# Miniprotein binders against p81326: the designs that were tried, part 53

Target 1, 226 residues: p81326
Amino acid sequence: MLHFGGFIMEINHISKILEKEREEYIRNKVEEYLKQGFSKDDAVNKANQSWRTYIGHRIQDVIYNLLKKFLKDSGLKVTTDKALNNRNLPEELDKVKRLIAINYGEYLFLPDADVIVYKVENNDIKIIAIISVKNSFRERRFETTYWKLKLKESPVTSHIKVFLATPDKDNEISYKCPNGKPKKMRIILEYELDGIYFLKEDFEETEKAKHFGKIVEDIIEISKKL
Below, E stands for the ipSAE of ESMFold2; O stands for the ipSAE of OpenDDE; V2 stands for 0.75 times the mean of E and O plus 0.25 times the DockQ between their complexes.

## First folded at step 5 (miniprotein)

Design Rb3 (at its last look DockQ between E and O 0.01; V2 from the best seeds 0.00; counts 0 for: pae E 11.6 > 1.5, pTM E .776 < .8, placed apart)
Fold by ESMFold2, look of step 5:
Structure Rb3 (fold): chain B 226 residues (1-226), chain A 97 residues (1-97)
Amino acid sequence: as target 1 above (226 residues)
Amino acid sequence: DEELRRLVEEAERLFREAEELARRGAPKEEVEFKLIEARYLAWRALELAEERGDKEVQARAHLVIARIEEVIARLRGDPEAIEYAREELEEAIELAE
């Protein structure tokens, strides 16, 4: 038996749960980098960067597994961009890859899509949504909006919803106009994307900016229209 | 460095192409798509220029971003986005000094 409600509530707090272990992780990584010959300052910087990568990958894995389990009974399948870059790609996933690929002349690229939701009906594949998972907006902060634009250029991909999932621990996009000053990143992301799903409770909720617990119902509703 | 200059120059070229599309009366959606493509390349150039400490390319990237954001804001009728474009222009001027 599956316990959907309890699992959804836990994922809304996943970054908080993992943050309790942050100090030990960083301490161990600093020691590792010092033993590799880095200076103390370099080791600390590298350890903090390692933590950001680690927590991003772990949150992505949890989101992938949650969506895979919760969407299965609705006939929806889930994969990842990493799985689609595999050289030994099963035929079904090769079709998924071709349906989201962006053509740059002689190059074929996949969008910034950590998690991809699709369905299979009568041997046809329909891409429902792409979820980008971000823990920080200091780098590649607008790449997700660019990929949404590229997907809109083709009639075969224009229906694909592009979502952002984030704990936004540093409140970079949690509010539109904190202290009366517009937050560029929040305003642009909300305008350009189909939705932002927060892995926390404290943020400005709008029709597009929601608690992450809403994502399963939203995806199922969208899939019924396709 | 030459890769960096090529990126920002391509962003500037795409912006001028978007302006030409607008002058000939192309649909707003077509103009907007071109502007967003230019914006992506400019942000890419800015990201790499910051990594390499290339202040000249940083200033050029901020300037073209400011111009792109101003046009996008006018196409969408979004006054908050216009204020953001002004802030970007101020940063480009600061870096040129």
Scores: ipSAE 0.005, ipTM 0.265, lowest interface PAE 11.6, mean pLDDT 77
Fold by OpenDDE base, look of step 5:
Structure Rb3 (fold): chain B 226 residues (1-226), chain A 97 residues (1-97)
Amino acid sequence: as target 1 above (226 residues)
Amino acid sequence: DEELRRLVEEAERLFREAEELARRGAPKEEVEFKLIEARYLAWRALELAEERGDKEVQARAHLVIARIEEVIARLRGDPEAIEYAREELEEAIELAE
């Protein structure tokens, strides 16, 4: 139990740690795009876009590995949407994929599910939570909210908790009403989602907005009620 | 495992560098960032060492993490964090013996 304290602190500033690689990454990508025949300005813009994608995946990988490790002793399993995109899925993952699918009449589509937490009981799978990982909110600000609402529309998926995990480095959703002005995005995300978990210390804590270190306990508690 | 040893050694190196920066009067933010980086590497080493059953690297990683946390707590001036980090450090020392 004691090893949880150090862990909670390590996720703090993960975005800053990873940002050390940015200058080298950008330089290498700019050179790559220049060799491909792009202009200098286009190469820089493409490199910056590539970096945003890259850093997002790195943060997601960290969160996945952490959840996988800390939920293991509770008998909970963790997977990713990427793992579910394979054609030849093991039976267990094929069931997971089907249990998170959203019905659009003739078609089933998966929600954006960066991390999926589930349990296996007597060969039955129960989906516990989906964690969406966002490094920044510049694009698709309410996408996670959309998926939460869609999951609520079916009795098959209505029980699935949807969480947002973010370092929120630009303080887009860290505070509800900084300087007396409501942050629309924070208010809506907190209202619609089951929880927001911050990979930093400097945020306004509420019942639904917590430090990422609390996500393990919250997921375990939810799993016991299902 | 050479990879595990490299990770923990790098964490220990960065920790020593952070302590030296602090002694030289470097900005607190710079020292803290270096410590956080060291802790991240030590944690990675610990995670991999746990998966691979390398008890030596586990003990070493725990020890450096505890040391880093104590220094961070002191830099922040958080008395509760300092006390907690001290207790964790004592435990980590006992596990490393």
Scores: ipSAE 0.225, ipTM 0.632, lowest interface PAE 2.0, mean pLDDT 88
ESMFold2 (binder alone), look of step 5: mean pLDDT 81; pTM 0.755

Design Rb4 (at its last look DockQ between E and O 0.01; V2 from the best seeds 0.00; counts 0 for: pae E 17.0 > 1.5, pTM E .757 < .8, placed apart)
Fold by ESMFold2, look of step 5:
Structure Rb4 (fold): chain B 226 residues (1-226), chain A 97 residues (1-97)
Amino acid sequence: as target 1 above (226 residues)
Amino acid sequence: DEELRRLVEEAERLFREAEELARRGAPKEEVEFKLIEARYLAWRALELARERGDKEVQARAHLVIARIEEVIARLRGDPYAIEYAREELEEAIELAE
């Protein structure tokens, strides 16, 4: 059983460990690509691209495991969009998928969701929250806000909270008005989403923009109202 | 049906307006905001067209969404946006057949 203080410390340590890994990862990948016959420039470019993919997946995995660990005592379950795309889906997860999927005629699409939090009551599924995990916003869109709006169109899904979790290491959305200039991306994301949770300490805290360490408490409180 | 056509035509108009903003050298954020507005309206039109079984509007909505996603992907350099644009184009093609 872990305390919320342990949760915050664990998040901060993971972020620092991931940042320290970068140089070694890139060095190893450059050597791999050089052995495959790529030029020095190509090997470096491919290694940097590989790192961006790797760090994004690592952050998703860390968030999934932390939420699974810290929400279990509250009777909340956690799954991922990858698990929901499995060919042979257990009945419980099939119900989760059906509750969040959006119908486009003969096609069924999941929202931009990396991690899904739900609970089971008397064999009924209640979706609590969807967490979208983004490492940076250079290659990001406002798709998460669209999916929030789609979920609001039905009384069955309108209660589902849509959160964004990010380290935002380049400060792309950390502040609303840096130097008196509004950051449209931060303002729109905060306005449209139910919350933004930062995996760092240096950001402008608001009612919707918090340290990721607060997400467990927030999710538990939301679940009690459903 | 006339109302559905108005909705998809407005989405198309907003997309053309976003392209004009880009040609005038407007900030990328301003262009992206207009594109998001157009995309939202196109998705609303698509949903209503499905409820009414209007395949023409469905195909038009998918097409304009695909074009919008392609421009957004280029503005952001987002590989997931490029894949999503491809999926929308595939749907528009299927509906036209």
Scores: ipSAE 0.000, ipTM 0.116, lowest interface PAE 17.0, mean pLDDT 78
Fold by OpenDDE base, look of step 5:
Structure Rb4 (fold): chain B 226 residues (1-226), chain A 97 residues (1-97)
Amino acid sequence: as target 1 above (226 residues)
Amino acid sequence: DEELRRLVEEAERLFREAEELARRGAPKEEVEFKLIEARYLAWRALELARERGDKEVQARAHLVIARIEEVIARLRGDPYAIEYAREELEEAIELAE
């Protein structure tokens, strides 16, 4: 049981660790945008937007690498939507891509799938879970919910678990009813998704809202039922 | 393994630096951050040492993690965390002997 403490502690401060780079990153980006001919105010705004994108990708990469490492021993595989955007996919990844695709009649589109967990059994691929990684909920707050609902509409994809992983830096969804006032976003996300996993300690734990440290165990358990 | 030793030594160094910052009255946030960095490196060392079967580095990494967690708990002033961290530190010391 001691093994979980170190992992839990490492992930709880990921946002804070990454934010140390912010000041330097912003400074460099501001300088870059000034050289491109933007005003000081525009340069600062663009730098802040760039940082949000950058930090989001960094968190996603960390989560991907962690899941890949910890799920490896269970025989589970991990990929990303980015890896699936290649024209020349290995057969395995081409199958993964097809198995997560959402039907829009004449078109198939992929959900936002920052991390995809799947297993290979007898050359058959089973998609286990999609993890959406969100650093903040300023934009597209319910996009993950939309994809969950779309995946649920097809018998091909209805079994796929959709999880949200977030440090929730701004405490947008950490609590359901802080000060007696319901947080609509937390309530809806928790209701519609299969789980929310927090990369922090300070949150309201529920059956569906857990610390990120539990995600590996939960995924392994789901994989055994498929 | 030289890589493992470097990681754990770096964690131990950062931990000592954090303790020194704390003693000098540095802001709690700065101390905590340094401790978190140290803990991350120690955790990496621990995980790699487990994979490679390096018991010495495992023991050292576990011990420094436990020490870091105690200091973090004290900085946060959480009595439950302090108690838990003490117990883990005692276990880590026993495993390192």
Scores: ipSAE 0.007, ipTM 0.210, lowest interface PAE 10.3, mean pLDDT 85
ESMFold2 (binder alone), look of step 5: mean pLDDT 81; pTM 0.759

Design Rb5 (at its last look DockQ between E and O 0.07; V2 from the best seeds 0.00; counts 0 for: pae E 17.7 > 1.5, pTM E .760 < .8, placed apart)
Fold by ESMFold2, look of step 5:
Structure Rb5 (fold): chain B 226 residues (1-226), chain A 97 residues (1-97)
Amino acid sequence: as target 1 above (226 residues)
Amino acid sequence: DEELRRLVEEAERLFREAEELARRGAPKEEVEFKLIEARYLAWRALELARERGDKEVQARAHLVIARIEEVIARLRGDPEAIDFAREELEEAIELAE
């Protein structure tokens, strides 16, 4: 079998699992904000924003830990953009940071990458892939495609695969032509990125749009070609 | 060291809270969510401990991960989660030597 066991099937439902805790989380946060002096309406809005941030971070953590655990036996290492922003970076991570940074004249900026997969060969580092984790698409934002295009402009970074991982709870990119109308965001994301991995069951599967459970074997296969 | 110690201690605390939830008869899903939280903090502590060469915290993180994976495996009846628990326990033992 080429898939993770029952644990990976759980990750395709991670958003649903976390939603079971939503009611109590929102209630507790509203009470907390009311005690801080916010109006009821403001407390509710802030509690909902807090939940979105919380669930987004939790999904990112699950993806990070899954990749780290299942890729280690293939000689692949995993880090995050948050780890790369820490002061006093170890030499290895400092090299990773330099290898993915994009040059804007006198400034270097990191792509929007929640998780970075790399390998070390002969004391040199090769970046394999970056994974951008999006819980939802609130606005028409194509920042992940922008970073892919910038990485393609340099021969040093053009090999880096750029993936998007999403539960897409609101079905913003799950189908190319829902109700006969083209979804511009899905079509452009699928065209420009190297892959989209859905953390849910109901979406239009293509060669680039897959269930999240396929991501480990895809990354391993890509790493063998580099 | 204190940040690293705080992370592994928080993971251990969350694990104990999950065990107390189970003892009080809390829903399986609530216990499992708390266990998942504890596991992620322990993995974060393990990552930092490896980076800093702190073998004591590495062993503590592997141990708490092993305990968490064992409970998750029992709750889910999942053989692959049991394999992960065994792997983590073996790592903790190796680091303690």
Scores: ipSAE 0.000, ipTM 0.127, lowest interface PAE 17.7, mean pLDDT 77
Fold by OpenDDE base, look of step 5:
Structure Rb5 (fold): chain B 226 residues (1-226), chain A 97 residues (1-97)
Amino acid sequence: as target 1 above (226 residues)
Amino acid sequence: DEELRRLVEEAERLFREAEELARRGAPKEEVEFKLIEARYLAWRALELARERGDKEVQARAHLVIARIEEVIARLRGDPEAIDFAREELEEAIELAE
């Protein structure tokens, strides 16, 4: 019985909606890789890998567009790491890029920052939050945690909130202790990050683990304290 | 509340844009995505309007949500969802009058 009564925020279905394209995408990619001279098995494997990358970018784009729209009225701005990779940046984005850079001695590197939220006040830029978007945790499980820890090491970046947004379709981090067994990844991510936002309903809610619908309010609140 | 009105108006605008995309033969996935965005805005408007006691925005937000759900259900071809969404839309229309 789909209890229709709870306004299941529709963002919960984004992953399912995008997954409808999978069969056609896989078929087309398999054909492409076969034409390139790969074996059938290699073509299927490569197609599946390509799909994972593709769907990850699609979810990221969705989240970016949503945040950009919903934060606009609050005077907050949104960009992406991809936008910051340009050689000729507008002054504003060049400042954003510098304010999220991590010091490695002789080198500055950017964290993985799928979405960056910032405000402009009196021509000064304040970085509010970085949102990492993960569709699955099969690869680079603690990468976001690493970047959070690195950002904490500098007084320039220590204030930046790092959030994880995920549909967690495989229930890798949806619950802390399912069946009394601790989910190491959930526990570590929740401990190290400033928040986890789920694009689904079936998860264990905590102070840091929330539905994605709360991310806008949380970001606005943080922005007022900075 | 001007903020609430802007949110619900934006939801209504996005809904109309989605309907136009559908009429122009845009991919179903694109239309559905636009509808999901519209519904999220309308939901936010509804929640904030409930907190602030703005009955007008509540009614408008509820109505646009019901309309969106009906269109989504039709796009998905789910008969049960279509029937349910129709009932919810009828109720939402009655509340908005």
Scores: ipSAE 0.016, ipTM 0.351, lowest interface PAE 6.3, mean pLDDT 86
ESMFold2 (binder alone), look of step 5: mean pLDDT 81; pTM 0.765

Design Rb6 (at its last look DockQ between E and O 0.04; V2 from the best seeds 0.00; counts 0 for: pae E 19.1 > 1.5, pTM E .777 < .8, placed apart)
Fold by OpenDDE base, look of step 5:
Structure Rb6 (fold): chain B 226 residues (1-226), chain A 97 residues (1-97)
Amino acid sequence: as target 1 above (226 residues)
Amino acid sequence: DEELRRLVEEAERLFREAEELARRGAPKEEVEFKLIEARYLAWRALELARERGDKEVQARAHLVIARIEEVIARLRGDPEAIEWAREELEEAIELAE
């Protein structure tokens, strides 16, 4: 079993490790877009956007795999919104999908749920937590907050914990009041969400803002109370 | 599985490169980062190998992880981590035999 210390170190460097692939990825994508007839500037811009999407998915995959691994022994199960986007779901996943759905009157929609943690007890499914994974906060900064608030509006979903996991590479939410100035985004996210978990060491720790290494324990503890 | 073999071979390569950097007196942070990178790749290989039932890659990945953890522990000078890493390495060697 990866010792807790080794796990923490690995997580702290995930963003940096993945960023090593950037130059090669960008180069290849620029060439691809040039071949498609885009201008050099457009090709570079598109390549950079593609990279942001790509690295975001890679981080999500890492977090998913880590949670799946570390929660397995506790009997907790992990899935993703992507896995739920199928017409032919196994009964278990179909139940999971229904239990995270948000009511919009005539329609049910799923929240953004990069990772979903649930337990199965006596064929009943209980959703424990949704983890949103964000590499950067350039776009849709409060989207996770919106979903938390929507989930809270229903007695069916109000118990579901919503966590944000991020390396916060640009230090957008790492500190509440750097230089005495409140970081609005950090304050709001911390207030509205059930927790923020950082894939880095350099952040202001609070009751809700923790290192990602604590997420497994926190989820297990929550699962015992449901 | 060619993908699994590539991952574990890359992890092993990076581990060797890290050891060489250490021998040459490279900064600890650089060595540690290289080791962490190697460990990540090895862990990915291990997980995929478990899913696919590739026992050879599992054994290789586990062994390289244990070796990396020992070196990291030594670089940090953490006595408890060194002892844990030794135990894991012994177990990994036994599983690879």
Scores: ipSAE 0.012, ipTM 0.244, lowest interface PAE 8.8, mean pLDDT 85
Fold by ESMFold2, look of step 5:
Structure Rb6 (fold): chain B 226 residues (1-226), chain A 97 residues (1-97)
Amino acid sequence: as target 1 above (226 residues)
Amino acid sequence: DEELRRLVEEAERLFREAEELARRGAPKEEVEFKLIEARYLAWRALELARERGDKEVQARAHLVIARIEEVIARLRGDPEAIEWAREELEEAIELAE
């Protein structure tokens, strides 16, 4: 067993733990928005949107801390989109940022790269993988596949593995053929991405769709081929 | 404890239904779906049993999970999942001591 430590939530229970918190969170946020002068209907809508953002950030933080802890002894480093958007970046992180940026003519944008894994070898930085964290797929179903396709367009970034990590509590992509009917979202995501890692036990496992507990081993193996 | 006992018993019942479906030659997808339902309930029972310190239910939940994982591994042809099922069985045995 890996012993996940006292500061991370258990991966398999993360959605259920957060669901127990949801009702109080939403009630408090509605009160806050009402105090700001929003109508009741607007406050409720904003509170629900706030919850979806909050749960996504909490999951991202768990993933970041877990990967940082368990990849450190393999010479692999981990950073986040938040860290890369800070002012006065250290030279190392500035290089990481530039190595994952996508060129849109005179503009450079970061892909949807919630968590970035890289290594420093021979005074060079190699980007190994980016992990996109999605709690739900109602609004941003294929954003991660878009970024994978953009990264594949350049030989400088085409080696970067693009993974999706999700609790998928509503079973939007957990199975390929629920009730015998193909689920296009699952099939397309699995086809286009380098891997999908589920933060739960209940999903259809394939070569590319695995439990999140496998991601550390997979990243280490990939890094040895670069 | 009655609540936890009912959860693990339902998981065990669903697992036996999945085994019967498999023996009758039902489609692999149908068998696997039933096994996934059983695993979910067993996982819920295990989570609650850990929270309450109920080692008897923990052992029962680990045992049924191990049985479920073995069947799923055979249906998927996944040798790594067979190793996970073995680990789960060892945990169940440890708790029963």
Scores: ipSAE 0.000, ipTM 0.102, lowest interface PAE 19.1, mean pLDDT 77
ESMFold2 (binder alone), look of step 5: mean pLDDT 80; pTM 0.740

Design Rb7 (at its last look DockQ between E and O 0.01; V2 from the best seeds 0.00; counts 0 for: pae E 10.0 > 1.5, pTM E .781 < .8, placed apart)
Fold by ESMFold2, look of step 5:
Formats: structure tokens, C-alpha cells, sequence
Structure Rb7 (fold): chain B 226 residues (1-226), chain A 97 residues (1-97)
């Protein structure tokens, strides 16, 4: 009975919902670090870092499960970089891993691919899109654009769409020209990526910068062209 | 261990190439592309070193990331990038202790 629109309303508030848990989480983590022998200042710093990692993982898990649920009826499959790091991969996932790996001389690396969408036709696997999930842009601000550029370098990966999903609660990339001044990070990300999907209500919407609820329709339409 | 050293050494090599490109007056975009390539490899080395608990490679990766972010900050005139470089340097120092 639930429809996609109802889920979108909740996911657009995911950071606010999770922030209600922040104070208790930090308190518990500080206590845990103090018991391990860290100073109070170190325990607080580590707890705050732990929270940033935790909330990012929580958002990624929600996105993965939502995409898996709503893309299933369109013949699209969803996996994660965590699943691809298993040493004993099923044949299907091993093929997915090889299709997104970048050859760097003697080294093979997976892109920043928190969530991967693909389809299977006649035992052939086609990678549709990679979604990077970022809660903030303070660290590794160029990582997603780097991977898009590397994927564009090869005919076998150049079709792969690279999307960014973010609540952007601190408005680091929500507007192109806040106060009349260009925000370079938003402009570069929007130019280089195939799409930015915001898990919140208020941001500057463009052809590439959309509400997260649009992502399912966009992925399905892309898959029909491949 | 040897795999991790090769990754961080390759990142350091790419960073030195980017510095040489800048010294020769190469276009800013060419220098930045090489810097971003070095940054990726350093982050891969950091990720693997964290999984294995290799603090030596973690510190080395943080250091080269800090150097890369400093150069990017100078090329872009971006004070946020300076902050990133300072954070990476602090992590490298902590891990070396």
C-alpha cells in the first residue's frame, strides 16, 4: 500500500530524523572511548568522527534498500561496494566487480561506488549507474568527480552514470550562487557528474540537481537506452 | 604490506610529477588532474592500510594527501582546501606517534 511518494517524504528528512539520535550516540561513544583509556578531549573528537561515519553508513543503507525495493520490478539489480569486497563472490557479482574496476597499471581499483545498479540480460551484465552517498563535503571533496573522469576514459565504462546522493544539511552544495557569489564545489559537481540527488526539500533544483525521489525514474529511463 | 607501500609510493610519484608539471608552467587543469590522480591512490592506500591496521602506511598516506590538498588550495585559492590539508597533517602526526 505504500507508494514511492510516501517514502520520499520521509527520506527527505532523513538527516533530521537521525540527528535526534546524535546526542545519545555521542554520549555513549565518549563513555566507550574513555573506558578504552583515551583522554576526554580525544574521546570527544573520536566520538564526533564516529558519528559522521555512522550517519553516512545509515544513509547509505537506507538508499540501498530503497533502490533495491523500487527497481526490482524493472529488472534492475542493486549491490554495494561492501558486497563486492567478499573474497568468495558469486559469479554474477564477480562480473559486476570486474566491469567497474579501473586498471591502474598493475593495480585494479573499484571506484567510489557505495551503491551500484546493474541489469542482467542473457548472462550479460550491464552496469547502469553508480551512486556515491555523501553526508558532507569537508573531506574527499573531489573523489566522486575523479571517478567519473576515470570511467569516461574507457569505452567499456564510459556509459556508466555517476550520481551523488546527499542530504547536504549544511548547504555546502545546495545553491550555485549563494549571495550572488559562485559556489565552485556545487558548480563543479553539477558539471562533472551525471546527477546530484538531494535528500532534503530546500535546494536549487536544475536538470542535474533534483530531489532524491526522481532517481528511480531516471535510472529506469537510462536503463532502457542501454 | 608491500602492496600498500607500492600504492603510497605511486601516489607520491604522481604528486612529484604534478609538481614538475607546475614548475614547467603546464596548464592548471593538467596539474590538477595529476594531483587528483595522486589523491585517489593515496586514499586507496589509506583505505587498505586502515583495514589491515598498518599505521605506518596510514601516516604516510595522510602526509601525501596533506601535500596534495595544499597544492590544490594554492591553485584554487580555496581556504576550505587549506583546512583539509591541516586535518590530514594532524592525522599523519598522530599516527606516527
Amino acid sequence: as target 1 above (226 residues)
Amino acid sequence: DEELRRLVEEAERLFREAEELARRGAPKEEVEFKLIEALYLAWRALELARERGDKEVQARAHLVIARIEEVIARLEGDPEAIEYAREELEEAIELAE
Scores: ipSAE 0.006, ipTM 0.336, lowest interface PAE 10.0, mean pLDDT 79
Fold by OpenDDE base, look of step 5:
Structure Rb7 (fold): chain B 226 residues (1-226), chain A 97 residues (1-97)
Amino acid sequence: as target 1 above (226 residues)
Amino acid sequence: DEELRRLVEEAERLFREAEELARRGAPKEEVEFKLIEALYLAWRALELARERGDKEVQARAHLVIARIEEVIARLEGDPEAIEYAREELEEAIELAE
């Protein structure tokens, strides 16, 4: 129940705006899958799965663009893991890619990094933060935590802050102990990550769990210490 | 507070730019993104103004937020959201007077 009586539906509007496209998107995808020869039930299931992927990417894009814009004046730069997947990278992005790589002995792999914030000082690149964007926690609940732990294992990457940004629509991690019962996922994510930023108002605020509106300030502050 | 005034003025500017884009028939997504940017700045201005006790910036920020929400609601075509946003806008206008 969107309590209509409370003032500032803040950044919560992003999820709401994007969700209005759902019905039309689902309808179109169902028709597409039916034409491909799927059953009605399979078509609906596939359409819903496609929507989850689609809306997830849209939220990531919005967050990326917001961070890029609001961090620009501070001299901070923003990129994505997608941008780093190119064979021919500019020197700057190639350095960024190398500085977030995780060592697996014979192999280097990149963490999942929806948004990467870095600064350039005296031709040196310093990675400041990685932001993982999760619309829901139905799949890969601790993926971000895994990457944080892996980054922490190396002195090269141990300083990199890992943040989670989420609207948490299903209230999976909004509260630590609703009704006196600990929510394992919230507790673990908050413990292991450097911060959780909610694109909603209705959540339990802590030192590490904040409204998304604080993320820009927090990143700037971190950047000054590096 | 000059910083607070700059934030709210930027929010107001972005809001006006969004309205102009809408009037020119820009894609809905572009308008919505601009409105979200304005909303973020206005919210930030409001939060900081509350912390610092700047009532003028609070009133201005609140008014900008209400205006943004009204435009978003209209773009989305949600009658309930439109009505709610209208009521909030009326309240925000009264508080700014």
Scores: ipSAE 0.062, ipTM 0.475, lowest interface PAE 3.2, mean pLDDT 86
ESMFold2 (binder alone), look of step 5: mean pLDDT 80; pTM 0.748

